# VHH binders against A-type ATP synthase subunit C (atpC), part 2

Target 1, 342 residues: A-type ATP synthase subunit C (atpC), of Archaeoglobus fulgidus (o29103)
Amino acid sequence: MITMIYKGNRAAWAYIVARTKVMKSRLLKPEDFRKLLNMEFDEIVRYIGETEYKKEIDELGYKFTGPRLLDHALYANLARTYRKLIEVSFGASKFLIMKYLEKWDVWNIINIIRGKMANVQPEVVDDILVPAGERDMDFWKTLLVKDIEEIVKSFEGTPYYEPLSKIGSEDMSKIEDGLYKVYYRELLKLNPSDFAMKLFLDFIKMEIDIRNVKTLLRLKAEDATPDEIMECTIPGGYELTEEELRKLAAMPIDEMIKALEGYWFWNDVQIEGKEVAAVEIEFDKVWIKTISKRASNYPLSILPVLQYIVLKKVEVDNLRVLGWGKYYGLPSEEIERQMVIL

## First folded at step 1 (VHH)

Design c09 (framework vhh_5c3l_4)
Fold by ESMFold2-Fast, scan of step 1:
Structure c09 (fold): chain B 342 residues (1-342), chain A 123 residues (1-123)
Amino acid sequence: as target 1 above (342 residues)
Amino acid sequence: QVQLQESGGGLVQPGGSLRLSCAASGFTFSKYAMSWVRQAPGKGLEVVSDISGSGGYTTYADSVKGRFTISRDNAKNTLYLQMNSLKPEDTAVYYCARSLYYKGSWSYQLDYRGPGTQVTVSS
């Protein structure tokens, strides 16, 4: 079954990559974001309403206004786009896309639980749910009316149950890290039986490295202990394996930074004098650039598809930062600092 | 110290109107989005409405759209909620709250709220 699942052919990859290139061509460019930063909120909504978000803005505009309209439209479009990508994929490509997008189940679990803990209205949580993973929107809506204990019980028999069972005895941030550890652990169990799977697994390991270096730097800045850092990092990275992370976590910050300079993700990154949030954005930029180069080197593979999935999420995140920032009257410079623009 | 003080609550018959006010101090009022949130007996907090720092943008919960109007007077550091066509379901303690700027995945983040004002809709 494994060989058949991972066996791709170039014709199948050519098809999904061609569809992905069309979708990628509809993404907003850096120039568009610079233009939007000079607009007021109503102008931004009008501008976005002339893009691929037109369908969602038109459909939801009769029910929602302001930043809530934007959130609903952006995440509804994201879910529709991801589902379309799954729908037009076949065999190995469909399997890998579906596995990657299971990350959105983790996103939904975290936001529903945090929403319950913070006593946020179910409607507000519903604004940001993305049913692009294994479970559909009807499933997620049933959780919005349940208490935390019932939500946890809904995941019995899944690998997510163990970290969720620790709610109340561990901080929610540790539960979130536990959920992402489960997601990545399950992905890393996949057999590298062919080149498509090998490219996918290398992509996942590199994504883990980016997550881990951001976590390591943030927690070191907060004077966290080595044990605390190890609890928050994900094992199985490309170069930041569990063994390497243990070594780095034990180092004083100056020695750690010198050691990190030898890693693949340190090329062209400027961290000197930057706050943690700005440093995290720099690593997000490094990741996008790395994905782009690798997708260019392997153009008939899963990589252009994963590139699109990542870039689409970055676009949604940027538009949300822009929309809410303008709504609250933040200076354009402050909004831009929170955006990932290359 | 951030301080928020609500006023204008009371008992009103179904179909009636009330206007709530919130006096803010201890921060630059015009730089923060503000919200009205409510808590009915035995229920969780519900965000009713929010308004941007400039007052140019507003949102409303589906339960109150067309009936409630949020507004602010930045010169007086005061937030208002005009409540029309009141229903028994609107019975709750109403809180004035300062909203955080967008920082994450949620649209609504509250960092300070006032002591609240009771609104009772009964015949």
Scores: ipSAE 0.012, ipTM 0.337, lowest interface PAE 8.5, mean pLDDT 84

Design c10 (framework vhh_5c3l_4)
Fold by ESMFold2-Fast, scan of step 1:
Structure c10 (fold): chain B 342 residues (1-342), chain A 125 residues (1-125)
Amino acid sequence: as target 1 above (342 residues)
Amino acid sequence: QVQLQESGGGLVQPGGSLRLSCAASGFTFSDYSMSWVRQAPGKGLEVVSDISGSGGSTTYADSVKGRFTISRDNAKNTLYLQMNSLKPEDTAVYYCAKDEPSLEEYFELLGYDYRGPGTQVTVSS
């Protein structure tokens, strides 16, 4: 009863949008990242230790050092932040936030299984788990003490069971792709019964387009076959539907790029002379700009909330790239090329 | 494939010194950051020190700062840990570990893909 939930929850949109604006105001700005790019690794850790990441850096410092301390602190903070967002939401906003954040259930499944495959101690995996989906931390901690067969069985009756049942007979990378396909497929089954649901579904379809164009360009650069490309792309995009993807995958790369120029996401994209990774970052920037514009056009909706969720993840990704890049002694210019700074 | 072999452990008196070595093979040593991790009796793993592939960046646990020095010889594919001013609390099995060269968000494996069998360090009088 999404329509009835939406109609009865006008106050939920006003409240959650207001809370989200406060949270968004605490994100690092582009000028903060430029300042961090001029710091050495130890200075970066001290700087971040004086931000909203202080709690996690202080708590995890006994267990981890160097860039691994940053990684674990960043994910622990992300988990706390997303859980707080769920806690302060209700009605239609809570439903949609939880549906979107179910992506982190996929993240948790993958990391627990990979950890078991590599015989990593449960305590190491525990700190990067993000219990922001439909399942809480007690559920995930229960899985940390199970073997792979028991973990797979725990998802019996869920749509994640089918790809997980292939563990041992298919490469783990294919199973991971299958889990993300399930996530998007399930979201696209939601009924566009009202305006809030339509805004949410358009957002999801556009996110799929960004993922698909990045995948298409990467795999074409690697001379992948059309069938291999279709295995890695996600159907149900806003303009990159399954039919359109099949046509594009069959084209030579030059013809494909020319065809892609007609799609919504090609606005202000500069690809000439860039590596594939740099082109992918250009599309991430297009996505963030598109989210920002749409959120400003629909300010009393799910869009400002989804904008915050995406921007918080981008901040965590940027800080990880910065931390590892500085630790390896990479030039600031090379590190900046891997970051999404707007 | 990847092989790591520690050496240099032993019995030492408080205030003494030991130098641990780790011989690495099966991968391009200079492309990977390396770590020393330890496990004391009845306790979990503790990361002692990390070093970047080039050797240009190092980190240390607060418990060992100023006493331990991590270093590497990329020409010999060898990692070192110089331990000075040893304390009874430093008694542990010490492991050499290979860090991941790239972080792929959705495929990231936390912890170390490869560790050596370890070398015992005992600090007692």
Scores: ipSAE 0.000, ipTM 0.275, lowest interface PAE 12.2, mean pLDDT 83

Design c11 (framework vhh_5c3l_4)
Fold by ESMFold2-Fast, scan of step 1:
Structure c11 (fold): chain B 342 residues (1-342), chain A 123 residues (1-123)
Amino acid sequence: as target 1 above (342 residues)
Amino acid sequence: QVQLQESGGGLVQPGGSLRLSCAASGFTFEDYAMSWVRQAPGKGLEVVSDISYSGGSTTYADSVKGRFTISRDNAKNTLYLQMNSLKPEDTAVYYCARDFYEGSDYYLGMDVRGPGTQVTVSS
């Protein structure tokens, strides 16, 4: 028992924040991404093989090559990193970390089902599973050997059963949206009984706003109907309530953009002359900046931990864009435009 | 909707040649990198070769380098593997696989492969 370290709530927050700060120090910096953008694909793999990803690259190199080796190593490392974070957390911090990371149960469900539909061998799917939610790797491995009907039945009695029961009768993209809506709906049911819970819930609502504004802009650019937009948005945002979303979805795109300028996430966003994908990256940057500022304001809280979780995923996403872009022979300037580098 | 169908496997003598084909449907073939993957009896999966979306870049496992050639015909939505100087250790089920990048809400570089074609090198 290490009682001196774990006495009191303040000591518990200080401990997990200190552990998180060490983990954050191992993340790639903007300068590292600038170096990687000047490398050929094989040089990038060697560079990454000398970082935090060394273990996974070494272990998976026997069965994967090229961009797939990088992708599988990135997700395997993400799983190890998130499990380590859960293992070193305690009490309220462990509860909130595990609740947030339940998002990866949705990731696992989607990838297993898509893998079955596409006739992917279980061995390929196993390495990209992220058992960071309530269910452990043994649970996910049992699903890899089942057919789709058996997988759906495994979720009977859970909130995920309703969208999964529509497989075969609805488009898979609608089922995937339904699974993420379940995740956010369940999180928003948490009681804001104390300050830590309030900080967590505000974070979740703001994350929903960022997701929703990207959905609005993308679907409006595709001339989607207001009803189609509402089907793809998530209720319970910080400022983008269901009522606000309905009003925005009904507006012509120019009026909608002008109305969005009044929202918290619009500060320092420039959309003139940018493609939708570039605009979405601007909102991802706004989100990262907002998380950083709020974590600085509440340094002995869940927010620095959530900041690390988000930044680690952004690093994985950036390395995937870099790896595939370089492998395809895309110009470095084009690859950089698709990365979230702050 | 997405389908990959391998063909061209069979029995061949050591030192012989085979050409495998993979017919793709249900997606925009020219937008995706493709690979050939094999599984020998009682062994794990081995990635044999990868080819970029344009065919401009290829990679090969050390075990097949200099003997196998991957190629693609984007107009016909078909991937090929030319196998020369075949050895008994090349005996495996060969799979055609799709490599791709679409987004971040699920793994879009996941290996989407067909039912496979048996290659036996003996006698």
Scores: ipSAE 0.014, ipTM 0.388, lowest interface PAE 7.1, mean pLDDT 84

Design c12 (framework vhh_5c3l_4)
Fold by ESMFold2-Fast, scan of step 1:
Structure c12 (fold): chain B 342 residues (1-342), chain A 122 residues (1-122)
Amino acid sequence: as target 1 above (342 residues)
Amino acid sequence: QVQLQESGGGLVQPGGSLRLSCAASGFTFSYYAMSWVRQAPGKGLEVVSDISDSGGSTTYADSVKGRFTISRDNAKNTLYLQMNSLKPEDTAVYYCAKEWDYGDYELPFDYRGPGTQVTVSS
C-alpha cells in the first residue's frame, strides 16, 4: 500500500477518482472493437444495444434508423454520462471538470448553426446536444427555435461573440476554428495557484500540442503559408509555443519533421508512408498513452477523470466510424485505419 | 431535403479524361464540405477526394493523386471531379457525397446521389 501526500481535500479526490475508475471499467476494450470489425452493421447495433448504450438505443429507435440511430444514441449517452460525472463531483473537481467540458458548448453552437443552415428539424439537432458545460439544456433548447442572427446575438458579452459575428463573411470552417481557439484561450487564463491546477493546465497545454502538431502537418501537406498555419494553430502549448510554431511553420516540411522529432509527442510515432489522417491517429494514440501514464503517476488528482472523459469521447468516435463505414460497405481494413485503437 | 445529382460518366479508353459534375440542392451548399466516392461492382465505397466548404483545401486518395482534381462552384451549387490519365482500375460508379458535421468530427457518405458510371476499357 502506498500513501501519497496531497495538499487540499484528499477525500473529495478519492471519491471522484473511485467513481471514474468504475465508469472507465465499462468502456469497450480493443478486443471488443476487433469483434465489431468482423460484424455487419445490424449486428453492431445489436451488440451495442447490450452495452451501456442500451437505454439510448431503445429510447431513440422510434425516431431514427440505420447509422443515424447509432449516432444519436452515442451522443445522448455521452451527454448523460458527462452530466452524471458533473453531478457526482464536488468543489475543485467539479470546477475543473466543468471547465474542461465547456468545449461541448462549442460543439452545441456549431451543430445548432449548421442545423439551421441545412434546414434540419430541431428535434434531430436536440438529440446530439451535449449540455456538459455551464449552460444547461434549457438554454440550448431556446436556441433551437431562433434564427442564426438571434443565436449570434445570444452570445454578445461572451468571448464566443467575436468569431460568431463573422458568419456570412468568413467560411464556417474558420468560424469553427475560431470558437475552439476561444475555448482554449479562456481556459489558459486560469491561474496555476497550486499543484492540482498546474496538473490540469499542463494537461490542457499537452492537448493543445497534439492539436497543433496535427494542424501543422496537415497544412504543410497542403502547402499552406506560415501565416495561414499560425492562424489555425493555438498558442500556449506545452512545447509548441507560439515562438516554436513560428519557427516550424517557416521550415520546409522535411526539415520541420526532423525538428519535431525532439518533442515529447514524437516518441514511437511512425509517419513514413502514411497519409495525413493516419498520422493524426498516431498522435491521438500518443496522447492517450501519455494521459494514461500521467494519470497513473498522479492517481488522486484530476488526471484519471480527464483520462476517462477523453477515452469516452474516443469510444464514441470509434463507434461512429465503425457504424458509418460498415453501413456503406467499407473494407474492415479501411475502417480500422480511421479508428483510434491502442 | 438534400438532393445530389451526378453526371459526366461514360466509356473512355485508358489514358483518357472525363469531367464529373454534381448538382446540389435542398441545403446551403457553400457551408458544407463535399466528397467524391466510388464503388466498383461487388466492392465497398472508396473515398476518392474531398473539398472544404470554400474550396480552399482538398485531399485525395493515394490511388488518384496527381491524376484527379476536385473543385466546386458555390455560386452554381456544383461540385466537379476532373479525371485525367484514367486506368482500368478507375472503373466504378462515382457518387457525390455531402457529410454531416457533428462538431470536430466529420463523416463521409452521410448523403449520396444516385451515381454516374465510369468505365475505362479499350
Scores: ipSAE 0.006, ipTM 0.362, lowest interface PAE 9.7, mean pLDDT 84

Design c13 (framework vhh_5c3l_4)
Fold by ESMFold2-Fast, scan of step 1:
Structure c13 (fold): chain B 342 residues (1-342), chain A 122 residues (1-122)
Amino acid sequence: as target 1 above (342 residues)
Amino acid sequence: QVQLQESGGGLVQPGGSLRLSCAASGFTFSSYGMSWVRQAPGKGLEVVSDITGSGSRTTYADSVKGRFTISRDNAKNTLYLQMNSLKPEDTAVYYCARQTLYPFYSGSHDYRGPGTQVTVSS
């Protein structure tokens, strides 16, 4: 597709970064999550209703109640926030933001198909759809009324068709990995023609590394074969290239962990005594810390913008975990273990 | 690969009892909370019971409190649902489900078994 990007200048980057800083200042702080963990579900909804989610909670409160109200409000706010970010961007920043946010099309495809397979009511799937990628909400709502075969046909002519055509012959988890591989493969085709593009591509490669190390550890703990691990990992990482992944996948788990200690993402990770799910969250924390450090080092670049996009998603994920966990009466300790709090 | 397989369903008269089992494989069972989820004819999915990975805490839907008991045997990678005082309204396909509060959609389950049919009829 299109590889041409308009060159920005420092003044252009200063504008979008300034707008992003204002948006970032409205994110919940770790102290807010500590307060929320001590609240009951109804108190949480009231608290969130006095934050940047007020508009969505007010607008949707007459239609929805319980955790469904929270999910609708969170994802509607996420989509509105991302669309606002695109709206105030221009040139190179707009192009890169839109390319990154195409990940939400993959999110929507996966959730619609999994919902169909699990016989989930369409309105429940609708609760978590995010029209922040290439396609709008009308498109996604149209897919909710189709069967799986028709949904697959809707992606003919796109790079997503190939993995989707394997539904029914391969596990859905492999299809999901295939869709994310397409997303990352398309991003890595972008030409590193200037400093902004180089920073963007390094960011994407590092994000792939975080995804790959989590996959590698999870599948090794499940005694998966090297071939199975290679099917689930994404090529083109910053240090976890296809060649490095092949070497690691062939190692016994203890040797693999020792080898991983040499990689950039291993610094400051706390894995001793933790189960795989907890270790995965520790790598999510490493990623957020790494993004923050790099955004501070390159403050007039795409990095503060990508930092905001990632932090906004983490906030929505945390609030969803908190809402559903509290609604079902799960212990605060169990809820906290599923959250990414710095 | 994650596998969940339910068993123990069947036909039972009102007031009767059934015990459902779910055999889990392909993941570290004790690291995940588990749920029993059901779907009655013409209705959406209902989470009937949750249990933490350690088994230290359980929750129940109001519709089943005092009648159903969830438990797990981490040494055998097996989840159980003891169903007592069954009512016609309990008629549903019952699914074993693995909890993750994080990834793919609200309701917080990333894998379900194929289900086992429970029919409560006189």
Scores: ipSAE 0.006, ipTM 0.262, lowest interface PAE 9.5, mean pLDDT 84

Design c14 (framework vhh_5c3l_4)
Fold by ESMFold2-Fast, scan of step 1:
Structure c14 (fold): chain B 342 residues (1-342), chain A 121 residues (1-121)
Amino acid sequence: as target 1 above (342 residues)
Amino acid sequence: QVQLQESGGGLVQPGGSLRLSCAASGFTFSEYAMSWVRQAPGKGLEVVSDISGSGGETTYADSVKGRFTISRDNAKNTLYLQMNSLKPEDTAVYYCAKPYYDSEGLFYEYRGPGTQVTVSS
């Protein structure tokens, strides 16, 4: 805590953090979301068209309108933003940013395969791809013209091959869980050779804990078996290790909740009177607050950068919930309950 | 429970016209976006057209733009697709659909059993 050693030099970390703070300052504020909640769908699209999303709204407006325009513009902007973050990074920061953003390779694999299985035209899938991982857009576009067997073969020699080889014999949801398990497993193999790497790995382990507690609560509410729960959880969490998860999965939901009160993520969670879906949102809020506290404690590190990456995704998710909710005519209060606003 | 029932399909000559209808029930029709989706023999699903709940916004696939018109009658809970200047490549099963996306970005939809449109000379 007292002595911190950054990989590279302090000036290099100051640079990427400064660029990230500028990008973070352009995110929508809670007050913006409250204004949007009082707008009709058409007004929301016009409002967003005057923000950082203007380029994508204008470019995609020739192809789409309505909530599909909004979704495609949001993901295109997300891809552009993440690519820009990689482009302005270097050395240790570029390495860690790229490793974290490999999550979007999993996103792209899942959406391409889901699109093939549902016989969705390649053009529709193309607009929601986020080429922010190790593979560029040319790679992903090549997969859009292949069949599922050829797509699976394209990942031969990568750790993603094993879960993808189960397509046709396992439910797609299990294959998707398997792909995310591979992503986290590979990240956790990184050597904590310096303090910057340790900060990164602690962040990843805490992210796993948040995913696992949401999975435990959701599946227990659905009366899933302990074996089913363990299949959907991710090993290597900060406090929710594989052994702790097995113990919790065997408990009735009331006893499990009582046991969870001792874990780091229970501070600041507001669960009283809430359904499972609302409780999951409370854990998302706990995670964002935790990231903010840790980033402020280590302001010349990877943590402010990861904070921005997470907050940008939260903004996109909030805007999608808002757009689809308004388009479907949901009450503003119901829409707000599904958003992560801090 | 969302229920969608298409009608109006059939056999038509190239250059002809058809009007498809979709009767919707189980939800407040005027508050939800609706789509027409088609699947040609040996091809994947193609989104043909979308319309907002109010009818104020519409979209069309490039393949049908200028030939097809989507509309709705909220008083009758009915969605329509007016198809003009039909081509053999418009041959497909046409589905009425209520689309949505989840928070993970996965696309889902409710759709009816479909109606066959065959354009043949």
Scores: ipSAE 0.000, ipTM 0.228, lowest interface PAE 14.8, mean pLDDT 84

Design e01 (framework vhh_enristomig)
Fold by ESMFold2-Fast, scan of step 1:
Structure e01 (fold): chain B 342 residues (1-342), chain A 123 residues (1-123)
Amino acid sequence: as target 1 above (342 residues)
Amino acid sequence: EVQLLESGGGEVQPGGSLRLSCAASGFTFSSYAISWYRQAPGKQREWVSTITSGGSTNYAESVKGRFTISRDNAKNTLYLQMSSLRAEDTAVYYCARDSYYDFESGYYPFDYWGQGTLVTVKP
């Protein structure tokens, strides 16, 4: 049981939570996003260039232009920020932070493979990699020089091999789903040996529920079969167990929506008159509100740290939507519909 | 079972025209923004044009006024009408589905790419 050797104490949690609060205070506010929605693309880049993203924008500006510059700067900053969080953590907090951030190994695998499929030069892919999991940047750089077959072979003996072996026979979205299923399955093997681990595992199970309800709604709107829906959902949710998912997938969409009203994530959700993408954003907002409430209830725990990790990712996602939406000339209202602003 | 299949590429002389098609299946086509990208030999993949679910269109500066993007939601098909073709338009052209709300699909803003169709403008 690896979890039992990472015992934390009140002072250790107070330290990492204090560091996290400082980092959280530097995040953009809802009012900042509303200002950005009224700016042209060039103004947005300049505005972000005077925030904590200044270093990355300055360093990458010679190499990239347009929304690509923003994307690369955002992910480079995300990598630096997450690595810093790992470096200042220790004991139980470091163990749990590293376990959660192993999700970025999946991100790196996906980007390297998609980059190969799109014939993108290794240097372009390198800048968006987030080496926040257990594997370091040297590992990821060895993959950048390999072809897809060699990359797949590099994961033999790991749980990631099974979904990667299906490249070429299944579409890439199914392979990506398979990789995220591996990530969650491995996390759920952790023993709830103490209250800190229980809080972490409940957080992971709730995150799975949010992913699963979005998958249910998206695929149901596309008239997917129950078997197709079950193939894309992740087992081990907080309330959306495999059995519950199978029942919901078999329902007509109206009956399914009515049944979903009984679940923890339905509080304050407004779905009437919204497209599927907008409904998914509503669930992302529910998740952020739930994380915030739980982190407030358990302030000397892993939850404020996970809250920061999630909020930082949401900020990067919002800025990416802003950059591409403005570059495409989309109306501000349409861009705002794709953003998670509370 | 999301699929995008490009067609219509070929060899043309400078000043010529081609119409590219992208047949989509496995999703509600009318609900998504769909884009054209291209990749010239030895160069990075670049954005060409986007059409939103509502029909709004946008173009890269290099193709504006020469290319026209359109969609037929009844046929689940995207089109790119290319006119006044130049040698620098030589590339493999790719169709891509917009994934603004799904950032777990990696760096690329589109979660599905077709296999591409080759356009060669021969001087």
Scores: ipSAE 0.026, ipTM 0.440, lowest interface PAE 6.5, mean pLDDT 84

Design e03 (framework vhh_enristomig)
Fold by ESMFold2-Fast, scan of step 1:
Structure e03 (fold): chain B 342 residues (1-342), chain A 123 residues (1-123)
Amino acid sequence: as target 1 above (342 residues)
Amino acid sequence: EVQLLESGGGEVQPGGSLRLSCAASGFTFDDYAISWYRQAPGKQREWVSTISSGGSTNYAESVKGRFTISRDNAKNTLYLQMSSLRAEDTAVYYCAKDEYYDSSGYLEAFDYWGQGTLVTVKP
């Protein structure tokens, strides 16, 4: 193997980054979310119907109403934009985008199984399925009509089979953690053969750190044991490695918080006096800010692309929180507390 | 706009019966599965029963054979017929349009049911 820097590689990254910038410019701004917070549910649907979600709202409005229309339209749009991103990518960029988006196969598996366990109608689960991973919508729709045993069998021969085989003997929360551990483990097997792969892997490790610090703080607040904390955390973080997590989990909460001040994610976070859910939102904000800074530092790389993927998901999450919160008549202040607005 | 209003609770002796109602407004009632939940003092909310849009019913083991869920689509109303009531059935009973489930972590379960209706089983 010969290590080379190619002029064409920079041009290729410039192309996908340019396409991504156009897509990013169509995202809702903080001002749009503040307007939406002052609207009632029907006004929100009408407002969204005049944005990039127009196609899905128009197309699905004949079949769905209420929050189901929003969920279906938002996730259908999410899948369409992610598939478009894959379609306009090539070579290394396409490979990395597809690998990252495999996370949506985990999302679909979890929600189908949860739906079966809760005796939720297949049509309701269908509202939130996102065929942006390795498998298409036809695959996911066939699982909606199967029982749990048949669903588990459908993943035989994949790395997801091991955690799924424990359904019935372990709590579902542990199965979900197991599925995400598989996803991250498979990603971390990628060889850092060049700078693009190195940037991608550092991004994944930092994403793991954000998940782990949220888990650590939540479980420590619940007086969970060190072993319970280790069972719920994901190995392979950027600074919250398995060894560091084990040390932190053994500390009293006051010593742990002091130790966490030295980590990369602490500088921009305020946790004093906040509920666990609010603290988790603070770390989501830190992650978005960190992605933005790193994407600015490496503008001809995978990072602006991953930034868009994350921001698009955050927008969908915010709109779902808005839709469901307004539909059930929650105060705007309560809805805003659950949103990630920067 | 969307509203679920529970009624029909009260005090009853063991072995007695009560019929709970849930009046729905602000959505197309006929198209959705609707569930009954209950919360006893000092305990977490517990699922009791679900009826699908098509009329299929499911029940928690603790209430099978004693409770019957039904719906009147013309009146946008959900019912829970409770018989052979026990002290263990003492709880506030809630109706909910759909069970909330989300693996994103952003949408932890909202409190999307109302104040409920209190059922007290006491000799």
Scores: ipSAE 0.000, ipTM 0.258, lowest interface PAE 11.8, mean pLDDT 83

